# Ledger of designs, part 117: VH-VL binders against q0aze0

Target 1, 268 residues: q0aze0
Amino acid sequence: MKIILVNNRFKENTEKKAQEIAGQLSALNVEVIIDNGLDEPYAGTVDFIMVLGGDGTMLRAARRYGQRAIPVLGVNMGTVGFLSNIEINELAEYLPLILREEYSLEARMMLEVAVFQQQSLLTRVFCLNELLLRSNSPRMLSFALEISGQKLEPYRGDGLIVSTTTGSTAYSLSAGGPIADPQLDAFIVTPVASHIINKRPLVVSPEREISLHLLEEREAIIGIDGQIKMDFGAENRVLIKRAPHPLLMVNLKAKPFFTSIDRSLQRQ
Below, E stands for the ipSAE of ESMFold2; O stands for the ipSAE of OpenDDE; V2 stands for 0.75 times the mean of E and O plus 0.25 times the DockQ between their complexes.

## First folded at step 4 (VH-VL)

Design t5 (framework fv_oberotatug; at its last look DockQ between E and O 0.00; V2 from the best seeds 0.00; counts 0 for: pae E 17.8 > 2, placed apart)
Fold by OpenDDE, second read of step 5:
Structure t5 (fold): chain C 268 residues (1-268), chain A 126 residues (1-126), chain B 107 residues (1-107)
Amino acid sequence: as target 1 above (268 residues)
Amino acid sequence: EVQLVESGGGLVKPGGSLRLSCAASGFTFGDYAMSWVRQAPGKGLEWVGFIRSKAYGGTTDYAAPVQGRFTISRDDSKNTLYLQMNSLKTEDTAVYYCTRDRLYYGSGTFYGMDVWGQGTLVTVSS
Amino acid sequence: DVQMTQSPSSLSASVGDRVTITCRASQGISSWLSWYQQRPGKAPNLLIYAASTLQSGVPSRFSGSGSGTDFTLTISTLQPEDFATYYCQQSYDTPLTFGQGTKVEIK
């Protein structure tokens, strides 16, 4: 068995814990790789991914390794979030189950985000939470939203969020989007401070494709999971669709979403 | 060791009823969705139905040929899965397998059935 | 319902051969495809899930590929224990459906 530990290089406690866990796993004849902010994702094959940290670390891990369809376990290290399954102090208890692969999995839809300049692909990214388009100035944006070839009326506002159901409890929620059942596959399209007061979030089928482009010469920014940032102008287009592979989240400990949502939201 | 053991199979007349059991061990049974799959003699695999874990509502779904006649249930306190088969037909003759569903998806589907029992034979004949 | 069609229904091969089995879905199922192996008189075993993820304990000579409607199971170097019937299964939507099976026989 080969396990990759993904931690946050900017949090020393997560690095130390990763080293400790690596030692323990090695003593059990498990091969371990530590991704402590590697420049590039580990290219070798792995059987299991353990994420040490909070939601941010999980999002990073998902972008880096989620397309490989490998079980991913979130281990919370004292933060509040939605993406961890067990606490770090519980790891010892569940480690035997992990090694015996006695756990269930939950599929979470990811986004495939492709950014173009004219007809040229600039980048393609898979992400777990959302794509954000926002103005890079105090001025509102004018942009076009197209869903499966259907052109909607132009949007005007600070920006737009396209989120997974997993991401519905992230930035989309702050922008007034609905809380979605993580078991659903859907896009949540949430306007950010639209000048149209009654502009409502859209729930869109995962079978559809979403495209965005600016309708004026203005500087904007694309954000992915709140961690990746890139400039976006009138010459750019973004295409969003369901990723071909969902993230396989390990479920060692039952965590009913709706019974715990109030508690989790109040803690943030 | 993770294990599933089916029981309750046997010979039954058309129109009769039979209840199959599947005893689970070696894992936390209540955390998993479970399925029944059958295989007629010399034929391929056919999905019968599944039941979700309690955490996901414990809901069920069935294949069309058994809809309304078969009922899947579970007793998590006994680590047991059941298949109640009523109004049995000759075409229901098969080896019946219980399986553990590794991955849950919103539609009630999953990536794979990673654990199988040895199967129990049900023969419906006049 | 999603129909799964395997090809071929049967094939003959020798130890050491490269074996390829295909599975086609009647509609797009993304990567929600699993492969099973069933030896005579035994229960099926999961080989691959999510189209290309190898189940723990399964030899690396097995591999899966494909997405959407067309999928492939490959055995790089056939071993004596690999003579069996193989099934694809979609888990994209209910009802869950299997391919008709591919029997790999000794030449």
Scores: ipSAE 0.020, ipTM 0.567, lowest interface PAE 6.4, mean pLDDT 91
Fold by ESMFold2, look of step 6:
Structure t5 (fold): chain C 268 residues (1-268), chain A 126 residues (1-126), chain B 107 residues (1-107)
Amino acid sequence: as target 1 above (268 residues)
Amino acid sequence: EVQLVESGGGLVKPGGSLRLSCAASGFTFGDYAMSWVRQAPGKGLEWVGFIRSKAYGGTTDYAAPVQGRFTISRDDSKNTLYLQMNSLKTEDTAVYYCTRDRLYYGSGTFYGMDVWGQGTLVTVSS
Amino acid sequence: DVQMTQSPSSLSASVGDRVTITCRASQGISSWLSWYQQRPGKAPNLLIYAASTLQSGVPSRFSGSGSGTDFTLTISTLQPEDFATYYCQQSYDTPLTFGQGTKVEIK
């Protein structure tokens, strides 16, 4: 059995704890690959991914491994978030269940983001929470949104967020988007500081294709999960689709999303 | 230098057929949507139709007066746009321009037609 | 189909005059409106796109404004080379449609 152990080398005590857990797993004849963010993603076949840390570490794991249909367990290391299932002090209790595969999976939709220069593909990336288009200057953007070839009236403002339902509690929420049930598959399209009064957030079928481009030459940025930034200009466009595979999140104990919303948001 | 050059115009009788071509140079032709625009003598501009790039399915849209009679096609390996005109009418007499859309997303053109050829005359008369 | 109506159909002006040409769409087209200039015997060339954005290489005396259904092309100080026919065009919906043209002539 081979497990990837994902940690954040810059968070206190995470490296030490990862080594302790790797030792425990090795004693059970489990091969462990540690991914602390320094190296390229492990390319070989693995059976399970364990994420030690908060939502940010889970976002990186999802981008690196989410398209590989591997179970991913979030283990909280002290900061309450939306993407962990168990606490670090509970891991020893649940480890036998993990090794026996006695858990359920919850599928979480991901975005596939393709960035073009003119009509040539420049890059393709996957994300769990959101794509952000925003101005990189004091001037607002004028930009076009198309949904499955249907042109909406142009947007004018600071930018736009296209998120998953999982991302509905991240930047989309701060920009005025709805909190969505993460078990739904949908795009949530949330304007950022729109000057057009009828540009309200949209909830869109995951079967749609969403495209964005600027209508004027302006300095803009594409942000992915709040962790990746790319320059974006008038010669670029973005195509957004549902990714081929969802992130498969391990569920070892019930985590009541609706009754915990206020507590989870307060600690972000 | 970005350039479009039309050819194939001439005199044809009503009911006849003619094929126009447009040679493109100085840009990556296959990445662009392309339009035909016509102008009857002494009259204004009239959009004939366009063809999308291969990346957007290579599909076509036409103005109503030419639908079913005209066919737009492209050969990206030869950097050439074509207009096949069948069942020609005297009303089709015009200078035909080949145009490039600056950018094309979804339907229509977002940035206008930024490159024009010099045109080729088609005369339909008895 | 979106019908585009230009006004006036022609005008006479002197070098140095301010010239204003209007274009009205039969339905809202937001800002997806382009302006073209056609000099006698020449192919058209793009002046303005997205209602107000000046195409590269076009002199700053040209400007565009408007949104929705009503659009304006302005030439702030007419020059000898500006005597031409001007067309608006919507790109909001197919078929793409042009206005009937506005001929600007020497007074």
Scores: ipSAE 0.000, ipTM 0.409, lowest interface PAE 17.8, mean pLDDT 86
Fold by ESMFold2-Fast, scan of step 4:
Structure t5 (fold): chain C 268 residues (1-268), chain A 126 residues (1-126), chain B 107 residues (1-107)
Amino acid sequence: as target 1 above (268 residues)
Amino acid sequence: EVQLVESGGGLVKPGGSLRLSCAASGFTFGDYAMSWVRQAPGKGLEWVGFIRSKAYGGTTDYAAPVQGRFTISRDDSKNTLYLQMNSLKTEDTAVYYCTRDRLYYGSGTFYGMDVWGQGTLVTVSS
Amino acid sequence: DVQMTQSPSSLSASVGDRVTITCRASQGISSWLSWYQQRPGKAPNLLIYAASTLQSGVPSRFSGSGSGTDFTLTISTLQPEDFATYYCQQSYDTPLTFGQGTKVEIK
């Protein structure tokens, strides 16, 4: 068995813990690869991915490895989040189940984001939470939204979020989007500070294609999972669709999604 | 039994080119990122650049003084690392070391250079 | 680029002495620091990686400590073979950078 440990090299505690866990796994004849985010993703065959850290580290792991249909386990290192399943101090207890492949998998849809300049593909990325289109200046954007070839009335505002159901508790929530059960497959399209009072979040089939482009030359950016930023101008177009493969998330214990989000909303 | 052996050093004129080779033995060469490090006479160590293993993209990075002039490549079937040096300058005069980058549990990330060759001298002068 | 500065540039010591060499990074590098020893006319060899982890085969008299920006290499009881130049190196970011070196000379 070959396991990738994904951690954040910029956090001393996660780095030391990744090394300790890798030593323990190696002693059990498990081949271990540590991905701390600096190098290209490991290109070889992998049986399991263990993410050591918070939701941000899981989002990076999902972008790097989520399309490979490999089980991914989130292990919390202190800050609780929505994407981890067990705590680091529980790992020793659950390790035998991991090695015997005694766990269930939950499929989480991902977005495929393709950015074009006119007809030329500039980049293609995958993400677990959302794409955010936003103004990079005090000026409001004017932009066109198409859903499966249907042209909507132009949007005017600070931007737009196209989110998975997993992303419903991230930027989309902050912009007034609905809380979605992550067991559902859907795109959530949430306007950011729209000047049109009847522009509401849309919940659409994950089989839809969503296209965005600016109607006026403005400084704008596209953000992916709050971690990648790309310049976006009137010559650019973005196409968003369901990624070919879902992220396969490992369940070793029950997840309190609704109670967790309820507590989170009380603290906000 | 792990060993790195450099070759190809010598005297070259400013503006000239030279190719260094590094023959690896005693380990699975293709699993490791590899670096070139140089040391000018009487001076300290200076990193030249590295190449990642193919499992981690096979990409290269270079120090600013050599960017655009030097190219690092590898042939995993021959267990050999190369440094192609073009547009050589007198300040490139140094002993060039081939190094193996310690695996961070196979991550391809630099964790220290645990194996060094004996070095090969490159002298750039008329 | 991350700049690495060693102190002192040179020192004189006797066999049996405790020797301490420091290394300062221009920005935080967590524990991504290695120490190397270079004997005259020889290639460098790795002593310590990850700031404090001893390389296999390196004597226990060598130890490393520190994190972030300030790092220390200590030789608890200097031996004749330890008269050499010592280098720190960060592997936190490219380009990889070495300190200028600390030469440990016989008194």
Scores: ipSAE 0.279, ipTM 0.687, lowest interface PAE 5.4, mean pLDDT 89
ESMFold2 (binder alone), look of step 6: mean pLDDT 92; pTM 0.949
OpenDDE, look of step 6: ipSAE 0.000; ipTM 0.494

Design t6 (framework fv_ixekizumab)
Fold by ESMFold2-Fast, scan of step 4:
Structure t6 (fold): chain C 268 residues (1-268), chain A 124 residues (1-124), chain B 112 residues (1-112)
Amino acid sequence: as target 1 above (268 residues)
Amino acid sequence: QVQLVQSGAEVKKPGSSVKVSCKASGYTFTDYYIHWVRQAPGQGLEWMGVINPSGGTTDYNQRFKGRVTITADESTSTAYMELSSLRSEDTAVYYCARDRLYYGSGTFYGMDVWGQGTLVTVSS
Amino acid sequence: DIVMTQTPLSLSVTPGQPASISCRSSQSLVHSEGNTYLHWYLQKPGQSPQLLIYKVSNRFSGVPDRFSGSGSGTDFTLKISRVEAEDVGVYYCSQSTHVPYTFGQGTKLEIK
């Protein structure tokens, strides 16, 4: 059995904890690859991915490994979040279940984001939460939104978010989007600071293809999961569709999504 | 031993199609992407496209405008590049090469193993 | 498309002397995740290209330590500290930061 341990080397004591866990797994005849987020992803085949950290570490793991259709377990290291299933102090208790493959999997849809310059593909990335298009200057954006070949009336405002249901509690929530059950597959399209009174968030089929481009030359940014940032101009267009594989999240214990989000919103 | 072995040289007439094969051995075929790169006689290298053998996802250089099709057969560990509507300027050595993907960016780390090349001559 | 420009186009070197090849890209090759996907390939006469250096400065397995890569942003350099007869061929820089992936024109290295 081969496992990738994903951690963030800049978080307090996480690298030391990753080494301790790697030693424990090695003693059980498990081969361990440590990924601290700064180097290239491991290119070989693996059986399981264990993410040590908060939601940010899980988002990075999903972008790096989510398309491999391998079980991914979020292990919380003391930060509050929605993407972890167990706490670090519970790992020893659940490790025998992991090694015997005694767990269920929850599929979470991902976005495939392709950025073009004219007709040339510049880059393709995958993400778990969202793509954010936003202005990088005091001037509003004017941009076109097309859903499965249907051209909508132009948007004018500070930007737009295209989110998964998992991402409904991230940037989309801050922009006024709905809270969605992450077990549902859908795109949520949420305007950012729109000056048009009738611009509402849209919830559309995950089989839809979404296209965005600027109608005027402006300074804009494309953001992916709040972690990747790319310049976006009028010569660019972005194409968003459902990624080929969902992220397969490991469930070792029940997490009550609705009570968790309710408590989180009370504390804001 | 890790190896990519390509099909033999071909002579084709203008307007026809050619399909070149690239058989992988010595590694897990689905762990690496396969690029196709061509080289006209006495000239430099030109990237044509790439395939993920796991799932068959492809990207193409727009210069070929739908003339190129790359496929992979996972059961035989073989990638294929088909180029249609051949012109005299398509005369070149065609290479397959393996690479690994950085999933977070959709970019590649470097083509570390190359096939021996297949000469395709287009003449009337 | 990103244009990769190599200088010089040809280079003749006495064995044991150093050689340096430059590569410039039309735009930055730094990806938003901080990696720079600039690679160097060598094509010996009659052979397939072979990888020498990947991601600016990482020497591929089996490549002698006399080869080194450096650079950042748009300017990159391949250095050979002591040229040997086996180093004859055409050197290409390549970027894979943006699709379509592109190659420089090539630099032909010859022994005097």
Scores: ipSAE 0.000, ipTM 0.398, lowest interface PAE 16.5, mean pLDDT 85

Design t7 (framework fv_ragifilimab)
Fold by ESMFold2-Fast, scan of step 4:
Structure t7 (fold): chain C 268 residues (1-268), chain A 124 residues (1-124), chain B 113 residues (1-113)
Amino acid sequence: as target 1 above (268 residues)
Amino acid sequence: QVQLVQSGAEVKKPGASVKVSCKGSGYTFTGYYMYWVRQAPGQGLEWIGVINPNSGGTTYNQKFKDRATMTVDKSISTAYMELSRLRSDDTAVYYCARDRLYYGSGTFYGMDVWGQGTLVTVSS
Amino acid sequence: DIVMTQSPDSLAVSLGERATINCKSSQSVLYSSNNKNYLTWYQQKPGQPPKLLIYWASTRESGVPDRFSGSGSGTDFTLTISSLQAEDVAVYHCQQYYSTPLTFGQGTKLEIK
């Protein structure tokens, strides 16, 4: 068995803890690759990914490895977050289940974001939470939104968020978007400070393609999961669609059923 | 040792209700889901529903949703299944069974501990 | 609903011989993201509740003799008893836990020839 340990080198004690865990796994004949964020993603085959840290570290792991259909476990290191499943002090208890592959997986949709300059692809990235289009100056944006080739009425305001259901509690929530069950697949399209008072968040099928471009020359940025920023101008176009593979999140503290019926087991 | 002990046999008339109890011992009662399954004489097993003993949350087989009620009393580590508006074809042995996995630690892996069964006879 | 069908309905096998019981689901119980089959096997002796034998289609429950094995994937599954013992006389049930309602096969009665 080969495991990637993902940590943040710059967080106090996380590198030491990652080395400690790697030693424990090696003693059990597990091959360990450490990804501390400084090098390129590991290109070889692996069986499991363990993320040591908070939500930011999980978002980075999802961008690097989420499209490989490999189980990813979030292990909380003491920070408050939504993407961790177990605490670090619980790892020893659950390790036998991990090694025997006795766990459930929750599939979380991801976005595929392709940015073009005219007809040329500039970059393609994947993300777990959202894409944010935002003005980078005091001037409001005027931009076009197309959903599966259908043009909507032009938007005027500070920007737009296209979010996964997992991202519904991140930037989209701050902009007035709905809270969505992360087990559902949908795009949530939330305006940022729209000057058209009747513009509401949209919830649309994940099979749709969303296209954005500016209608006037403005300074804008595209933000990915709050971690990547790219300049965006009138010569640029972004295409957003559901990524080919979901992130497979390990549930060691999950209910026995993997379907949405699990939700009915919570007391109303 | 882990065990589930059910209430004794019941004989009911059509239209009546029956309430079967299931007492757990030897484990953390609120840590494991509890399933209810029945078996008519000479027939296969039929799932009725599942209850989370910690929260009281339930999921029912749609076939039983309007007649079955599952509850728990955590103070005495006991689960209950009540079936109303009984018909003669409700005659069966009713079982409670524990999920193999601790609640919150993975998926359903099977029902590893079963009660001895409660025979409910509906005479018509 | 996923329908589980077992074959044969009954089987007689001599002591020490191999017994094979089949289970077919009306749709796949393989979850593609973890490559696991959501299928269990139970043994039920007369007058007793069912006993868990195998989960994840092929993983033997603790304490179950190694003469019991499960195999198969997707829609077609097999329970094998490699060397039948007298104590193995029972009805065997397959069950899926891929989706609700949880469903069981009709059972296969195993007798000694």
Scores: ipSAE 0.000, ipTM 0.390, lowest interface PAE 18.1, mean pLDDT 84

Design t8 (framework fv_inotuzumab)
Fold by ESMFold2-Fast, scan of step 4:
Structure t8 (fold): chain C 268 residues (1-268), chain A 124 residues (1-124), chain B 112 residues (1-112)
Amino acid sequence: as target 1 above (268 residues)
Amino acid sequence: EVQLVQSGAEVKKPGASVKVSCKASGYTFTSYYIHWVRQAPGQGLEWIGGINPSGGSTTYRRKFQGRVTMTADTSTSTVYMELSSLRSEDTAVYYCARDRLYYGSGTFYGMDVWGQGTLVTVSS
Amino acid sequence: DVQVTQSPSSLSASVGDRVTITCRSSQSLVHSSGNTYLSWYLHKPGKAPQLLIYKVSNRFSGVPDRFSGSGSGTDFTLTISSLQPEDFATYYCMQGTHWPYTFGQGTKVEIK
């Protein structure tokens, strides 16, 4: 059995704890690879991925490994988050279940984002929460949205979010999007500060393809899960579709999504 | 005008700490990664580390791990680099610079806008 | 760590000369994305470094056409087709593919 431990090396407690857990797993005859996010993703075959940290670390793990159809467990290291399943102090209790594969999996859809310059593919990335198109200056953007070949009336405003249901509680929520059950597969398309009053959030089939491009020369960026930033200009086009594989999240302990989000909103 | 403006020169004694600021203007602060690079007298450029201002995640070169701390204040569009336990060999000009792409996987495109530099002198 | 070595360490040239600087890495700089993260910088005393080339061969906005980059894998070249007075400086290559990120030691271009 081979397990990847994903952590952030530059959080001192997390790096030390990752080494400690690696030692415990090695003593149980488990091969351990530590991924601190700085190098290339481990290219070999892997049976399980354990993410030590908050939601940010899970988002990074999802981008690196989410398309490999490997079980991914979020282990909370003391930060509040939605993507972890157990706390670090519970790991010893659940470890025998992990090693015996006595757990269920929850599939979470991911986005495939392809950015083009004219006809040339510049980059292809996967993400768990969302793509954000936004102005990188005080100027409003004018941009075109196309859904499965259907060209909508132009948008004018600060930007647009294309989100998974998992991402419904991230940037999409802040921009006025709906809270979605993460067990549903859908794209949520949420305008950011639209100057067109009747532009509403859209919930569309995950089988749809979404295309975006600027109608005027403006300074804009594409953001991926709040972690990747790319310049976006009038000669660029982005194509968004459902990723080939969902992230397979390990469920060892019932996590009450609706009560968790309800409590979180009261702290806003 | 896109620019990064750094704090002024510092003179410190060995064992002290120094905190250099880098104030961004003319672009969306949280859309770009900020790196710190230094050049000691007669030496080449040396990458120290970087920070994603959108969340505060940091990456440090091993040599500086435990001595360097990078932080970002989004309300003032300012990044800080604090270097502790200063030695004479830390005497250098320190630069901040922005970068277009951050994976969390250790890749970036290139540092296109740079601060003017901050001279830090460590002497007794 | 990935070592990045420039050659020559210094050279003397006259205005109008063709200048070639090479950069070699101890490991391939091809990232899993297919991109190669090698950049070139110009640095003058008393000034901040300036980006010239990113991703091996892409000239940064505002950089004169006389600057060009080429190469692949572990072997990279910066060429200045016709040296101008403002080009007397130290040039650095930098790899951004493998952590920790590393600069070459620099190539000083001096007046002959």
Scores: ipSAE 0.000, ipTM 0.386, lowest interface PAE 19.1, mean pLDDT 85

Design u1 (framework fv_inotuzumab)
Fold by ESMFold2-Fast, scan of step 4:
Structure u1 (fold): chain C 268 residues (1-268), chain A 123 residues (1-123), chain B 112 residues (1-112)
Amino acid sequence: as target 1 above (268 residues)
Amino acid sequence: EVQLVQSGAEVKKPGASVKVSCKASGYTFTSYYIHWVRQAPGQGLEWIGGINPSGGSTTYRRKFQGRVTMTADTSTSTVYMELSSLRSEDTAVYYCARDLYYVESGTYSFDYWGQGTLVTVSS
Amino acid sequence: DVQVTQSPSSLSASVGDRVTITCRSSQSLVHSSGNTYLSWYLHKPGKAPQLLIYKVSNRFSGVPDRFSGSGSGTDFTLTISSLQPEDFATYYCMQGTHWPYTFGQGTKVEIK
């Protein structure tokens, strides 16, 4: 058995904990590859991915490994999050179940994001939460949204979010989007500070293709999962579609989504 | 082990362009954003912009858009910042700095910095 | 732009003193991930800046225990528990949550 242990080297105390857990797994004859974010993703075959950290670390793991159809377990390191299944202090209890493959898997859709300049592909990335288009200057953006070849009336405002249902509780929520059951597959399209009256969030089939481009010479940024930033100008366009494979999240204990989000919202 | 080495001091006339280099070593060049920050005499630190060396995508502070260009050469592990239409107020020490986080994790703070390049704009 | 304001602009202190520097942002620095991207840097004339604290309270590798960061939302503090001779420098906070990245104006810690 080969496990990738994902952590963030620059997060205080997580590198030490990762080494400790790697030692425990090695003692059980498990081969461990540590991915602390410094190197390229591990290219070899692997049986399981254990993510040590908060939601941010899980988002990175999903982008690096989510398309490989490998079980991914989120292990929370103190901060309450939506993407972890167990707490670090519970790992020893659940480890025998992991090694015997006694768990269920929950599929979470991902986005495939392709950014073009003219007809040339500049980059292709996958993400679990969302793509954010936003202004990089004091000026509002004017941009075009097209859904499966259907051209909508122009948008004018600070930007737009295209989110998965998993991402419905992240940036999309802050921008006024709906809370979506992560068991559903859908794109959620949420305007950011729209100047156009009655631009509402849209819930769209995940089989549709979404494209965005600027209608005026403006500075804008494309953000991926709140972690990757890239310049977006009038010469660029972005295409968003359902990624070929969902992220396979390990379910070792019931996590009550609706009570968790309800509690989180009442605290804010 | 991680090291960013910048090109030497430059003296330019108003209206000219300057191109400063930043050579990276001790890590995988394409895995981290490189940012540029300057400090004019008697002033604080000012972020100019950043580049993802993997694809060459850039983000510039609005104030510098149209005058600044950042590029990356993966064969030499070197990032360049070119600033055009130089004015006397562009006189500053220019620093390159690596993002603390891997590019897949985002860009939020700076860990290792180059030694700085003094650019003087005078007639 | 998110405005980042430091106070004080300068202070005089002696070796062994406890020094506190504050940083206030014009809007919340809580990122959608739940992290707060506020970092602190030490800068000496003729030297490159160096990272001291990232994500509000995490000490960077090699940074002495006397440096600590705290705060949440819009209000943040850097504390030096017992000032050493090498700590006389200008300190900057920086927010990395919102574009463009913005630095505070700096706080100069001078020998008394």
Scores: ipSAE 0.000, ipTM 0.425, lowest interface PAE 15.5, mean pLDDT 86

